# VHH binders against Type II restriction enzyme HgiCI (hgiCIR), part 39

Target 1, 345 residues: Type II restriction enzyme HgiCI (hgiCIR), of Herpetosiphon aurantiacus (Herpetosiphon giganteus) (p25258)
Amino acid sequence: MNYQRSFEDLEFNAIKWWPQELSATVAEASVLPILISSQDLFISILKLSGTHPEQIFDVINAAQISANLFLKHLVVLADYGGEMIKRLGKEFQEIFPRMDSTLEYYMNYTFKGEQYTYIFKKLPIKGLDNSKLAIDGKAIIEIKPLSDLYRDMIMILLYGSTTEQFNLAGLEKCEIGTILGKNEIIYTYITQKYLYVSRITNGANTNSLGQIAQTYVCDILSKYLPNDYSVTRNGKILLSDLNSQDSTKTSFDILVEFADKKVGIEVSFQVTTNSTIERKAGQARDRQNRMHAHYYWIAYVIDGAGNFERSGAVRAICRYSDCTVAYSESEIAVLAAFIQEKFNA
Below, E stands for the ipSAE of ESMFold2; O stands for the ipSAE of OpenDDE; V2 stands for 0.75 times the mean of E and O plus 0.25 times the DockQ between their complexes.

## First folded at step 24 (VHH; framework vhh_3k1k_2)

Design ee6 (from dd5 with W33S Y58S W101S F103S L105S; at its last look DockQ between E and O 0.01; V2 from the best seeds 0.00; counts 0 for: pae E 24.2 > 2, unsure alone 62.1 < 65, placed apart)
Fold by ESMFold2, look of step 24:
Structure ee6 (fold): chain B 345 residues (1-345), chain A 126 residues (1-126)
Amino acid sequence: as target 1 above (345 residues)
Amino acid sequence: QVQLVESGGALVQPGGSLRLSCAASGFTFSSYSMRWYRQAPGKEREWVAAISSSGSSSTYEDSVKGRFTISRDDARNTVYLQMNSLKPEDTAVYYCAAERSTSKSDSGEITYYDHWGQGTQVTVSS
């Protein structure tokens, strides 16, 4: 069978959204149902907020959306999780400049090609986290008015990427302010970014979405592969560097082994677009060459609507892989067949 | 083929100076902001400095402010890090990176690209 799929064949077999059997597990890791039920209102607010940079607060008040829920939409869109929020709070005074006259911190940002200054009203505060913002778990249903803290956080999440501090604390991700009032761009952006799944945290003891994705693949592979094959998450292989005489430990999301035979597997499921697939694509040729030098194989499990918006990256992965499959049980069974064919040859 | 190639790393005494260079190819250099990161043994990779795509703005991590200067030469597709008054805690592998984000009105595509070099070793020891 031809395991080296074209982009078109891979996308044709893609599910693009999380499988139904994972919906409860994904819901425990995110507030996705709440976001879905409020997304039309959120979209409307963005569409009506393109006149000036703080107009959005008037629209939020008029829409009567809870401030914490609105902020959670921005946090999800920016992929700006709780660890980044804690880092922002801890490093706030090192990130943003302070006015000498008032000792207030401020943010210089850009809206429609013009520079503006926002003076923070409440930040910095001690112990900034998801709990203080009421954006995690069941707290998301609490009704919160627009406080000074919410105003500060919303401004950061809207415009942080347009500041000269964009390279600090993940602010480069904070870009939604650049599309306010641009109706068709907003709708496409939202549908690419978060309609079903995004990176969301509820604190310690919850599985990450990446861990959920890898576990699903591992469980299905173990179901279809012989019991004496080893299926390991985050497996490492010592591989030669093709550009030097040295060897380095190379990690894979999943490693399948039997005797001296190995397949390294990379997994990426991204409902919203981000740079992760570009990094995997940039590494694909080198990683395949290094695996082939040891008579090993490399495969990819690639899915999610966001990944397919990066067609150049996905085409590169398809070109430089021994097997590329989408993220469904039937597709992962194809990967299992590939592995068995190579290990039995 | 995207390439970022760092050079200029060396062994230097405390109080000394080094200039790191990062030559870029395979992308439109002038559309990217350029960054330096460093990673000391046993520590996470940390940001050091950044310069905007136009070159008009530069930002620095607090511990290097006043000692390090980032600059760019778009004609040579090169970003530099001038490091003065070096301290033992500046010992690390220094990485060059290129990042940008875009928003397009016609497609709604928002893309974010990370390009990294392989690093150059800076050692500050007596």
Scores: ipSAE 0.000, ipTM 0.096, lowest interface PAE 24.2, mean pLDDT 78
Fold by OpenDDE, look of step 24:
Structure ee6 (fold): chain B 345 residues (1-345), chain A 126 residues (1-126)
Amino acid sequence: as target 1 above (345 residues)
Amino acid sequence: QVQLVESGGALVQPGGSLRLSCAASGFTFSSYSMRWYRQAPGKEREWVAAISSSGSSSTYEDSVKGRFTISRDDARNTVYLQMNSLKPEDTAVYYCAAERSTSKSDSGEITYYDHWGQGTQVTVSS
């Protein structure tokens, strides 16, 4: 079996998005993957929602996007954090006026140059926060219908900047409603904002996602490999420097060992483009050479839509890898087969 | 076939009140925002009031703010215009309209469809 794969072969077997069984775990670590995966749908919804100020709700229902996920998109794009949501909840009665006749709270807002009045259906409520709205952690993957609460929140996030109260509770950030139906600018607007958000959020959660990715691969390998094989995360091998007499410990995401045989495995799953895959690519040749000098092998588990956008890097990895597989269980099983073949030779 | 039928137009004295109705058929009423327009003799048709598909949002032309109220009953597929404190300047044919946008498959262009009724005459005179 040929374990060296071309870029095309690897991509063909790639899943590009996190496995369903990891969705909750990944969501807990970072919301970015789910936002990115649903970004196109979100953009489409905005494009189709420019006729009247509440058309977005019809489109949301038609698109079958979860209400909490949609709201999360708005919250993230508006940089309307959890503290601001709490503040909105606490100060709601001070921010928005109340109708004397019906006792309902309402907001006056502008849509396409016309003034509208929106009557809140559920707000104000006690305890408004990310948890209540199911827009944090693993709750984000839960399917939530478009409730009155979500409608209220969505309206605020869309049109808050156009209200007289725009200077209160960060409502000036709530401007997404102003671009509804403007197809020529929506994509650019959203992508720019997400790039900004991703930079802010990615730094803190990248390590966590990496660990999740490694753990998953490790677990699967352990399942398919003999029990007498050692499978460890973050393993180190003492390798001689080809250019010096010095030996350095080289780390691998996963290390598989049996007797005097070793396979170092690098794991990268990225749904967004980052520098990690480039770094790995830049080191790939040297790492393979050093491993081979010691009669060891190097393998890569590469997947994620973001990584495949970096075709040059992935190609380099494929070239300087003894075995390259995607991130499915079946693919990891191929890696296991490779390891066994090498260890039994 | 989409049909909008306005009713309730009458002759009233200044300061009087009138309630217009528009009965809709031939489409999913609850999915459409509804609007009232009016056209006075020798003038262009002008927007008067609008209500969202959910009924949660409404807006009015400046000259009728505080005097007119738009509402809807989805169970009856009807939109209403309550007109209070009527003025001679409010004399016009009043039209009901349903508004919806559709995305064109080939060009990505959004097309807006307006459905109009035949109108009902409102006359405010001493």
Scores: ipSAE 0.007, ipTM 0.313, lowest interface PAE 8.9, mean pLDDT 87
ESMFold2 (binder alone), look of step 24: mean pLDDT 76; pTM 0.753

